# Designs tried in a protein design chat: VH-VL binders against TATA-box-binding protein (tbp). Part 4

Target 1, 182 residues: TATA-box-binding protein (tbp), of Cenarchaeum symbiosum (o74045)
Amino acid sequence: MLDPRTRPRVVNVVSTSDLVQRVSAKKMAAMPCCMYDEAVYGGRCGYIKTPGMQGRVTVFISGKMISVGARSVRASFGQLHEARLHLVRNGAAGDCKIRPVVRNIVATVDAGRNVPIDRISSRMPGAVYDPGSFPGMILKGLDSCSFLVFASGKMVIAGAKSPDELRRSSFDLLTRLNNAGA

## First folded at step 1 (VH-VL)

Design d6 (framework fv_disitamab)
Fold by ESMFold2-Fast, scan of step 1:
Structure d6 (fold): chain C 182 residues (1-182), chain A 121 residues (1-121), chain B 105 residues (1-105)
Amino acid sequence: as target 1 above (182 residues)
Amino acid sequence: EVQLVQSGAEVKKPGATVKISCKVSGYTFTGYYIHWVQQAPGKGLEWMGRINPNSGDTYYNQKFKDKATITADKSTDTAYMELSSLRSEDTAVYFCARDVYDYVWGSFDYWGQGTLVTVSS
Amino acid sequence: DIQMTQSPSSVSASVGDRVTITCKASQGISDYVAWYQQKPGKAPKLLIYAASSLQSGVPSRFSGSGSGTDFTLTISSLQPEDFATYYCQQYDSFTFGGGTKVEIK
């Protein structure tokens, strides 16, 4: 039986926020810790990565921001707040408040042993397993989540909109695998 | 705001059973594990076990598996821990705690105030 | 079970001092370590999670470091409210360290 204490390790959190104002592309191009290339995406966005950020923030000239590459919701939201402050300090945006929102959490789970997906896939409602085209078993989870389960025991949970949803979906996955005879 | 509120102090005789409660508010009860931690007088913290309030599934420290029974009542947003066959060495403060989930679960961000259980003749 | 050996058991310090507390795990636990502060008669308070992440609302003078088997909690400039007992905790079987009492010198 799979260990029900097996914890997902968050590998990426995508969060968004909106400055509710346009951002100066000219100022972004001149800012430290900011990369802006007018030839990329039609000049619609730049990238901010200050020291200490785990990932980066994509800043659209429309004022929308996307935080990627952080390994926690706290760190992802922190990146958005840091990007806002950096833009304001450099005159690329006016002072404003932001309200970050989680869009996607991706996590990995490692069973520490092989999972017999060849045997259990036929016992799991909704499972897709076609080893001729893709080596993993695909499952639909609760709410917005989806699962990839590999014979090696490595698993991916994607699509969670909150830490609570990720935890519920992780337990749903482990429970369903155990019930199928993993 | 998030709160975990425990029942009051208990004084029991050896051989008795005690059941302490942990009522939660300010968040979705079924979305977080509840853990129980023992602290004997003048001693450190010792983990006892945890419950998934949504499923009722429990996991115990082997030391406490025959002593403690952890349950949850979704209708009242309350977790319970029952100690059976009380002995003097069970005298301790018992804490409930919420499993924080932000990076990976396993740390406890909100705690109950503690319940002192005294076992004496 | 994974054992957490915490040192020192107690330390006497003055306001403004730099205090360092260590925890050693009996086997590799990656960064799955939390640190707690407990004052007499009170419940523990989470300070650090995932070895080095500062819990919201906790002063920046607290920091955590380490990975694998060796972990450290540092208080860069001890304040009067920091005199307390500190515990490390690993996530796998939720084992706590023995605690370190930070006392007034």
Scores: ipSAE 0.000, ipTM 0.470, lowest interface PAE 14.6, mean pLDDT 86

Design d7 (framework fv_disitamab)
Fold by ESMFold2-Fast, scan of step 1:
Structure d7 (fold): chain C 182 residues (1-182), chain A 121 residues (1-121), chain B 105 residues (1-105)
Amino acid sequence: as target 1 above (182 residues)
Amino acid sequence: EVQLVQSGAEVKKPGATVKISCKVSGYTFTDYAIHWVQQAPGKGLEWMGRVDPESGETYYNQKFKDKATITADKSTDTAYMELSSLRSEDTAVYFCAREYSSGWYDYFDYWGQGTLVTVSS
Amino acid sequence: DIQMTQSPSSVSASVGDRVTITCKASQGISSAVAWYQQKPGKAPKLLIYAASSLQSGVPSRFSGSGSGTDFTLTISSLQPEDFATYYCQQGYSFTFGGGTKVEIK
């Protein structure tokens, strides 16, 4: 039996925030750790990546920001805060507070053993498994989550909007696999 | 810069145990899984197993499950791979490698320099 | 598990030649293929990930293509430093192809 309390490893967090003010494209073009090109997306955004970031932050001239590539909610929110400070310090934006929101968490779970997806996929309602097109079994989960399960025992949970949802979805996935005979 | 530095070459007698280290630097050790790959003399690459340094969870290739023990020490940013009951067939170069995970599939973006283990009488 | 079959096992080529290496998966793996270069006595180096994405710092003469079960690595104009063994790898459970040795003619 798979242990349903196996902790998922977060591999990507997408979060957003809004500076509630316009960002200067002219100053973004001159900032260190920032790529801005008027030809990219019609000059609507720039990209910030400081040496401490696991991923990057997309900054729209409208003031909206998207953090991607961070491996925890804390790190993703930290990237948004770092981008805000970087913009303010370089005069591209005025000082402000932000309110980050998680949009998507992607995590992996390892069963620690092979999972017989060719055998159990027929016992799982809604499962899609066509090894001629994709080697994993695809399942819909709780709330906004979706699951990929590979024969190797590696699993992917995508679409969680909070750490609590991720934890519940991971437990749900492993429980459903056990109930199907994994 | 990202570096994976492995311990030096080992010469062991049949039946012995060997423990190889892989010390990482230039990134947060707990953020990336470490994999081990075997390459026998004149042969190709074969995946052995991996460890998640954050959780300590391991997963092995079935071929190596009774031969290799993979661990991670968060206090020293070092992954280890121990081979037990050495036989001449275990003579190989062993590589550690860092996993980059997209969530959908993975690949190895940085590798250690390799450690030669020779098993001879 | 997913088997990866590379061909050819070796190829003899001259500087300036176009070299093509193929890799076949035993089942569909979408774009989950990476290509590595290994020179004698050295560790493998990542060249291509996600079947066609060029790793930063890798020369543009290297390219990857394919999806599903059939994948190709191409070197458009072989250079002296490209004589090496090349490996494909599927990204779900980490099986490698048998390798292709690119040798000087």
Scores: ipSAE 0.006, ipTM 0.556, lowest interface PAE 10.2, mean pLDDT 87

Design d8 (framework fv_disitamab)
Fold by ESMFold2-Fast, scan of step 1:
Structure d8 (fold): chain C 182 residues (1-182), chain A 121 residues (1-121), chain B 105 residues (1-105)
Amino acid sequence: as target 1 above (182 residues)
Amino acid sequence: EVQLVQSGAEVKKPGATVKISCKVSGYTFTDYYIHWVQQAPGKGLEWMGRINPESGGTYYNQKFKDKATITADKSTDTAYMELSSLRSEDTAVYFCARGIEYDLWGAFDIWGQGTLVTVSS
Amino acid sequence: DIQMTQSPSSVSASVGDRVTITCKASQSISSYVAWYQQKPGKAPKLLIYDASSLQSGVPSRFSGSGSGTDFTLTISSLQPEDFATYYCQQYDSYTFGGGTKVEIK
């Protein structure tokens, strides 16, 4: 029996926020830790990556920001706050507050053993398993999540909008696999 | 300056109810969950429950679900925790704390000073 | 519920000592562990989050390590202000360890 309380490892968090003001492209082009090229995407955005960031933040001249590549919600939100401070310190934006929002959490779960997906897929309602096209079994979660389950016991959970949803979806996935005879 | 300031100590008789407040300042109240933690005299910390101040949605430790009621008032930036049917075993310091993640998967970075509730006859 | 077993329950140490506190989860919790310091009559203070991340403003002599079920808090060179009780916490149901009292030898 798989342990339904096995904790997932978060591998990527996408979160967004809005400075509610325009950002100076000229200042972004001159500031450190920022990659801005007027020829890229029509000059609509720059990329900020400070030494402490796990990933990076895309900053649009509209004031919208996207944090990618962080391995926790805290780190993703931290990247947005750091980008805000960096922009303000360099005069690219005026002082402001932001309210980050999680858009997508992707996590992995390791069962610690093989999962017989060829045997159990026929017992799982809604499962899509066609080894001729893709080696993993695809399942849909209760909320916004989707699951990929591989014979190795490696699993991917994608589409969670919060840590709480990720936790519920992980428990759901492992429980459904046990009920199918994993 | 981010602060959580709790109401003062209470002395109650068995069977009474008590309501503890946690006033927030220095940040947007609705952006972070507020948690409540019990610490009995000479003992460790025990999580009681949390509230999302934006929605009023709550999540409780099963041990406390029939004992504690957590609420929030957005107009005053104040969270509350009410204990009903007090017994001597409820004598403890109660802390409110801010959760640093948006939801349940995070540490508590800012704590209130604690409120001592004594239940005695 | 996930149980957090903390050891030792107390340790007597001198200024300058390396102090190690261990926390064991009854089930795997990845890196979802925090460490707190509590001084008598005061609220707990966050030291470490996500097993190994140092909270802003906390001295670098504090460090955390571990993943899965076994976690460690280390104080590399104990200072007078470090005599306190330390607690680990996991995030699934916010279960705290029993605490470790670091006392003057």
Scores: ipSAE 0.000, ipTM 0.486, lowest interface PAE 12.6, mean pLDDT 87

Design d9 (framework fv_disitamab)
Fold by ESMFold2-Fast, scan of step 1:
Structure d9 (fold): chain C 182 residues (1-182), chain A 121 residues (1-121), chain B 105 residues (1-105)
Amino acid sequence: as target 1 above (182 residues)
Amino acid sequence: EVQLVQSGAEVKKPGATVKISCKVSGYTFTDYYIHWVQQAPGKGLEWMGRVDPESGETYYNQKFKDKATITADKSTDTAYMELSSLRSEDTAVYFCARSFYEGYYYGMDVWGQGTLVTVSS
Amino acid sequence: DIQMTQSPSSVSASVGDRVTITCKASQDISSWVAWYQQKPGKAPKLLIYAASSLQSGVPSRFSGSGSGTDFTLTISSLQPEDFATYYCQQANDFTFGGGTKVEIK
């Protein structure tokens, strides 16, 4: 029986914030650690990645920002604050307070053993398993979450809006697998 | 024996702050969340928030987010709940309670005895 | 944002009666419901978790059922010590129902 209390490992956090002001495309094009191409996405955004970032921040000329690729909420929010400071220091935006919001958490769970998805998928309501098209079993979870379960015992949980939803969804997944005979 | 023991009753004036403690014993503090629950006189239970003693992560009921601060000290196996800018409507019994990881499954199985906070002029 | 509507708010009953308390969630919460008993001047006591799992040490006359949005706590044969207030709680973001007071008839 799988331990449903196994904690998931966060691999990506998407969070957003708004500078509530327009950002200078001209200044973004000249900034270090910023990729801005006027031919990409209609010149509406730049991408900031400083040496301290795990991922990167998309900065729209409207002032909206999206942090991706961080492995914790703290790191994701840190990327937004770092991007804000980088824009301010380079004259691309005026200094302001931001209020980051988590939009999506993706995590992995490792069962530490093989999971017989070919055998149990028929016992799981809502499961989609068609190995001719995709090697994993697909399940819908609580709220906005979805699950991918591979025969190796590797699992992916995507769509969580908070760490609490992630832990709840992880427990739900492992409990469903146990109930199906994993 | 698993126990959650809360600090004693408090009488405070409007505008004051109060900090209530919840000392745990008989189990591994970092294996359980600590929740705080408010119960006004003659009223029902209202969840305020919880802390993960291992990480310090908190999750609040939005109603209490600007009123309550929840913390935990691993070195003393004690959780705390601080109420700021006290008003008469904060008069209530406050309970701490533990839940195992993912308390949505196991529920709050052990509770403190409650702490009465009275706010009066 | 998830509301828990508990009914009835009170019920008068006699020892030996079957008592049923219901709880309705405003959204699908799977089986993430717990039930608590509270006596005057005391802390709540967990009775049921995960909608239907009986907490260790709780008498078998207590049972829970339901999934999705509709949940029920049943006391099959009310005992004198069961006169108390009962609360459901959804464990998704920990909202309590309004409570049901079980009073002696």
Scores: ipSAE 0.000, ipTM 0.448, lowest interface PAE 17.5, mean pLDDT 87

Design e10 (framework fv_erenumab)
Fold by ESMFold2-Fast, scan of step 1:
Structure e10 (fold): chain C 182 residues (1-182), chain A 121 residues (1-121), chain B 110 residues (1-110)
Amino acid sequence: as target 1 above (182 residues)
Amino acid sequence: QVQLVESGGGVVQPGRSLRLSCAASGFTFSSYGMHWVRQAPGKGLEWVAVISYDGSNKYSVDSVKGRFTISRDNSKNTLFLQMNSLRAEDTAVYYCAKESIFGVVEYFDYWGQGTTVTVSS
Amino acid sequence: QSVLTQPPSVSAAPGQKVTISCSGSSSNIGDNYVSWYQQLPGTAPKLLIYDNDKRPSGIPDRFSGSKSGTSTTLGITGLQTGDEADYYCGTWDSSLSAGVFGGGTKLTVL
């Protein structure tokens, strides 16, 4: 049996927040650690990447922000707070509090052994497995998650909205695989 | 290392004013939002107010709006709560609390020891 | 008065396990991460749990947190007499634009 307690490794967190105010594109274009390109989304956004960020933050002139590329919820939220602070310090936005929200967590799980996806895929309702097209088995969760399972025992979980959902979805995935004969 | 020390509490008659202070040390004060939380005798915690790192954004609980003003002086590493038109129901221990800048801003990683405000005639 | 609902008291013997619940709504616990605070008699509150289930440095693993939907739970295992305290859940309420706390739970170690 696969161990449903196997720890998922977070590889990307997407989170969002809203400054609830317009951001100055002119000021953002002049700031250090900022890339503003008027050709991107019609000049509606720029990118902030400070030296401490694992990923980057997309800042829309509407005040919406998207954090990508961080490997934990704390790091993703930290990127949003850092972007807010950077915008305020450079006069691109007035000071404000933000309330980050997780939109998507992507994680990997390693079963530590092969998973017989060619044998069990026919036993799993909703499974898509076509090795001539894609080498992994695709599964949908009952919540926001989607799963990719490879014969090597490596798996990808995408679409979790919180660390709690990620842990539950990982447990659910491994339990479903065991019930199908993995 | 992080320390928050409140002062300015006392006994005061209804309708009077008090100014509370919170002296901060051990962190970059100008980088963090700061909160006031109170606790009436024998009762639970009640959030009162928050001020952003530079003082430009403030929020307070409805029961104190128009009477209490939160402010800060980053050059002195000091947080203030100006309390006007005090009422008996404002009687409480007032705590200064530090906001974490990473993760969610609404949790308090450090608290002061509190200063007591008693509103009585 | 309190926006979040906790039981007023809980009790157990040394070495036992206790759980303290906290219930809210979509605008507070549902939207935001939850924290738990311990207040020993005569002292200021101390952070026990943040981001639903994380412990600050120095908090023993006997303390755990969890969140499901609009509710959260603090778990304490291996109870010690020194755990006798009031426990508060806390979060942000997006509809009120305010921090909110539970009414507090008094833990008595018999």
Scores: ipSAE 0.006, ipTM 0.454, lowest interface PAE 14.3, mean pLDDT 86

Design e2 (framework fv_erenumab)
Fold by ESMFold2-Fast, scan of step 1:
Order: C-alpha cells, then structure tokens, then sequence
Structure e2 (fold): chain C 182 residues (1-182), chain A 117 residues (1-117), chain B 110 residues (1-110)
C-alpha cells in the first residue's frame, strides 16, 4: 500500500505578475544580469537572472513578468520581487507594487516501489494508458491538476495553483492508486 | 508585403455599438503586438489600445476604458475592437497598426466611425 | 491638449532645411524610444524614424531624428514639394501606461 502522506518534491513553480506599466527596452538592453534579445518574441522581452535566483524572470516590455524554475512558491514570488527591484534600480521601470499569482506548480512523487499501471489502469475511471505512445499512465484530478504515473513508481503532478492544492492532489492520487490495487 | 485591412466602420447613433476588424496578412500575426489608433476629423493621432502577441496583456486609454475591448484571434490573423456606448467624441478614422519595438511599423488604411443622431 | 508638444506649423522653400521639435517629460520621451510619422493628405500615417534616430528601409537620408533629454527633433533637408504633410512624434508614457503622440506639425512647402 502506498503512503498517501508521502511529500511531493516541488521541481518548478510558474508565477506571474504585472508591473502595470511599460518597461524600457533601451534600459533593459543595458542592465546587468539581463539578457535582452531582439530575436526572441521580436524583441518584446528580456530575461533577468540575478546570482540568487534558482530560475529566471521573463520581462515583457508590456510590463508582464513570468517567474520560472523556482522550487517553491516563496522562491518564485521572490524572483518576481527581485526582478521588479532590479528594473526600478536601473531606471527601466518606475517604482510600483506587484501582486504575484501562482499559475502552475509541478512536483514529483516517488512511491519507493513499482506501481502496476498495466494492471490498475483498466480499473481507474478516466485513466489513459497507451504504452505504444507514452510509457506513463495519465490521470486527471478533480481540480486543475493532472498526473503522470510510471511503472517505476515515479509520478509527476502538474497544474496545482497553490501548495495546499498540491498536497491535497498528491494525497488524492496516492489514495486512488491504493484503491485500484497499487 | 505586410497588409492590414480594417473594416466594420459606419454611421451609428450615440449609445450604440460597433465591432471593428483588422485582417492581417504577409507576416506571422501571432509574433506581434497590435494597436488601435484613431484620428478625429481635422485632429491629430490618438492612441486607443494595445493587445499583446498572445492576447495576455491589454492596455487602453482612460477615455475608452469600460466601453472598448480589444481582442484578437490568432488562428484567423484578425484583430478586433468592440466599441460599446459610443459617444460623439468617438467619431474618428480608426487605424490598426503593427507594433515594432515601441513604435508602429505598419498601418492599415483606416475605417471611418461616425457617431451622430 | 496633446501630451507631447509640437509646433502647429512650419514652412520653408524647396531645397531648404527645417527642424520640427517635440517636447515631453521623463515618463515619456525621457525614458523611452521615440518615433516619427509622416501623414500625407488623405492617407494613413507612415513610419519615418524609429528608435530615436533610425530610418526604415525606403526612407531617404534627408530625414533624420535626434533625442536629447525629454525632447526630440525631426530634421528634413533638401525639402521637396512631396514632403508637404503632417508630422507626428510618438512614444510610450510609463505613467499613463499608454501610447502618446504629439499634436502634429503641418509642413508647408512654399
């Protein structure tokens, strides 16, 4: 029986915020820790990665920011705040407050043993398992989450909008696998 | 051969609605932000609204907020401006324009909107 | 009134030089790239200058742009009768989160 309290490991958090003002492309091009590439999205965005960031922040000249590659919500929000400060300090944006929003949390769960997806997929409503196309079993959650379950016992949970949703979805996934005979 | 062709203009009474369209061709529409700019008879250019390449961000001038909605359909290479609660002050030629970085590199020929009784 | 200030008109004879000024503030010209547009009678505007001083393909070198602080100028040398048009400066305003234009300058070639 799988332990439904097994803690998921967050591998990526995507969060967004809006500066509600345009960002100066000229100033971004001159900023340290910023890659402004005319060839990417027609020059509509740059990337900020300071030494303390786990991932990076994409900054659109429209003022939209996307934080990727952080391993917690706190770190993802921290990257957006750091990007805002960096833009303001370098004169690329005026001082402003931001309201970060989580868009997607991706986490992995390891059952610590094999899961017989060949056998249990037929007993799980909504499960998609076609090993000729993809080696994992695909499941949908009740919320915004989706699940990939591999025969090795490795699992991926994607689409959570909060840490609470992630924990609940992980518990739900492991419980559903146990009920199907995993 | 970038082309932008506006349509949907006409004569309407105050308080009515119009939907303007801009058909784009000759470039990858989904790579560019798009703008609406208007010009009242005998007056200068006035920026109206912008929509991002993927539709995620929109800005508009304060005088049209709550009345005008900019949108796009990338599968049809078309930009839209939904204009509600029209006023006499909205009488203008409406141009769609393609966004270069902080400038408008291509403009349509415009469509005329007249709001009168 | 327009956010960016231009003179309403300018005039000169064929072959002469004119400059058209455009003044703003730190939230617009001072912090962003500036563009210039030509509008011939009865036509849509056409891009003349972008990124303060660059010309798109097909714009002759007698048109030039420059920016200093919160002001920008359009220079036209060797004036031709075909240059008679309205000219607009344009940029983004960070405080308004809006595109802004000057009021336009009518160039008359006498």
Amino acid sequence: as target 1 above (182 residues)
Amino acid sequence: QVQLVESGGGVVQPGRSLRLSCAASGFTFSDYGMHWVRQAPGKGLEWVAVIWYDGSNKYSVDSVKGRFTISRDNSKNTLFLQMNSLRAEDTAVYYCAREGLDYFDYWGQGTTVTVSS
Amino acid sequence: QSVLTQPPSVSAAPGQKVTISCSGSSSNIGNNYVSWYQQLPGTAPKLLIYDNNKRPSGIPDRFSGSKSGTSTTLGITGLQTGDEADYYCGTWDSSLSAGVFGGGTKLTVL
Scores: ipSAE 0.000, ipTM 0.465, lowest interface PAE 15.8, mean pLDDT 86

Design e4 (framework fv_erenumab)
Fold by ESMFold2-Fast, scan of step 1:
Structure e4 (fold): chain C 182 residues (1-182), chain A 119 residues (1-119), chain B 110 residues (1-110)
Amino acid sequence: as target 1 above (182 residues)
Amino acid sequence: QVQLVESGGGVVQPGRSLRLSCAASGFTFSSYGMHWVRQAPGKGLEWVAVISYEGSNKYSVDSVKGRFTISRDNSKNTLFLQMNSLRAEDTAVYYCAKDEGWYEYFDYWGQGTTVTVSS
Amino acid sequence: QSVLTQPPSVSAAPGQKVTISCSGSSSNIGSNYVSWYQQLPGTAPKLLIYENNKRPSGIPDRFSGSKSGTSTTLGITGLQTGDEADYYCGTWDSSLSAVVFGGGTKLTVL
């Protein structure tokens, strides 16, 4: 039986925030650690990546920000706070507070052994498994989560909106696999 | 502020039953596993049982299997331990504890409720 | 008989350092995260260390944990009289499908 306590490893967190003010495109074009190209998306956004960021932050001139590529919620929120501070320090935005929101968490789970998806897929309601087109089994999870399960025991959980949802979805996935005979 | 409050302990004779309750507040109860841990007078900690966040998966120590049943009511934020066929060896303080590490550690504990099985 | 082995007692003077050991096997400490708990007399246990070496918010950095193979240790530096307590290691045992604890170590600050 698979250990339902097998811990997911977060590989990407997408979070957003809103400065609730417009950002100066002219100032973004001149800032260090900021890539701004007037020809890209009609000059509506720039990309901030400071040396400490795992990923980057997209900053729209509307004040909307999107953090991608961080491997934890803390790091993703940290990227948004760092981007805000960088914009304010360079005069591209005025004094403001932000309230980051998680939009998507993607994680991997490794069972540490093979999972007999050939045998159990027929026992799992809603499972999609067609090895001729894709080697993994596809399952729907809690809320907006989805699962990919490979015969190797490698698994992917996508679509979680919080660490709590990720934790519940990971437990649910491993329990469902065990109930199907994994 | 997380709080766990146990109740239902008392003094009972061998072979009788007790039901312990744990009232939880200050966190999303339905998102976490919950444990019962006991401690006999002057002795160390002994894990008793765990229940998953939704109630479908349970584990318990072998010495209580068939006698104790862990359950939960997420609509009332309450954890239960039904204890049947009590023995003198079940005499202990019973703590409920919140799971944060996938059955690996307990970040919050209640104050405990005392069960004495006397003959 | 506890599944995990701890010394029954340790002692030291205020300001000194103590180390409390906990030994197990491949099915428990060797395969899983370890936690440590402090129990002051007459009180419920309190989490000191989780995931081998992490501290909850509010736990001072003079408490530390480490794990090597099938053993783990709790380190306490700058010992204070308020540290007098029983200390327990705990982990999941994969072969038993159960949480297991050490027998506890009584720390006396002389």
Scores: ipSAE 0.000, ipTM 0.535, lowest interface PAE 12.7, mean pLDDT 88

Design e5 (framework fv_erenumab)
Fold by ESMFold2-Fast, scan of step 1:
Structure e5 (fold): chain C 182 residues (1-182), chain A 123 residues (1-123), chain B 110 residues (1-110)
Amino acid sequence: as target 1 above (182 residues)
Amino acid sequence: QVQLVESGGGVVQPGRSLRLSCAASGFTFSNYGMHWVRQAPGKGLEWVAVISYDGSDKYSVDSVKGRFTISRDNSKNTLFLQMNSLRAEDTAVYYCAREGYYDSSGYDAFDIWGQGTTVTVSS
Amino acid sequence: QSVLTQPPSVSAAPGQKVTISCSGSSSNIGNNYVSWYQQLPGTAPKLLIYDNNERPSGIPDRFSGSKSGTSTTLGITGLQTGDEADYYCGTWDSSLSAWVFGGGTKLTVL
């Protein structure tokens, strides 16, 4: 039996926030730790990466921001707050508060043993498994999550909107696999 | 109530100048990029120019570069289009439009439009 | 010289479904989000679709948008006589540093 409480390991968090004001492309182009490329989205965004960031923040001149590449919600939200402070300090935006929102959490789970997806896929509602096209079994989870399950026991969970949803979805996935005979 | 009201259109001879105004109300004007879009009689929409929220960045269509200047006065919630050396091809209804805050990509749709002001360049 | 290509006209009967295409290139539709606008005769344009497939508040769900590669389509189901209008696609063009509109499609509800 797989342990349904096996802890998923977060590998990427995407979060967004809105400064609710436009950002100066001219100021952004002159800022340290900021790469502004006029060819990217027609010059409508820059990338901020300070030394403390695990990933980066895309800053759009509309005031919208996307944090990518962080390995926790805390780190992802921290990147958005750091980008806000960096923009304000450099005069690219006026002082403001932000309210970050998680858009996607991707995590991995390793069962530590093989999972007989050839046998159990027919017993799992909604499962898509065609080894001639893709070696993993594809499942839809609770809420916004989707799952990839490989015969090796490695699994990917994508689409979670919070750490709690990720934990519930991971528990659901492992329980469904056990009920199907994994 | 969010609204944009254009003014300043009229009938002028080729080579003359006009200044269009767009009065904004019901929202924080200084937070939004603003556009001018025109439409010649019986023709489609043609984008003319954009100005950033603080006035620092401007882009315009090539056919009006050197002749048209977009500007704004955030203290008066007003967008302007100064049109010099007018040509018959500039005859159109001119709309001002606001870039909305709709997506995280940075390309905002035109969510609020004015009613338009008519410019006719005729001898 | 529209950078985005739309059919000049489309027609259908009340209650029918119609689709309006808009084709571009990688510098515009391929790499950027698309919006659609409805222009009733004698009026200013109205935002119908943003971010390829999202509807503003007040736009009925019989209007839909989709994007694939360098093309996008506007779908209208349950056609009503009040839908008779010109429809425009629009997006940013990174190579031109300009917003571009399609040439427009006149929808006639026969």
Scores: ipSAE 0.000, ipTM 0.451, lowest interface PAE 15.6, mean pLDDT 86

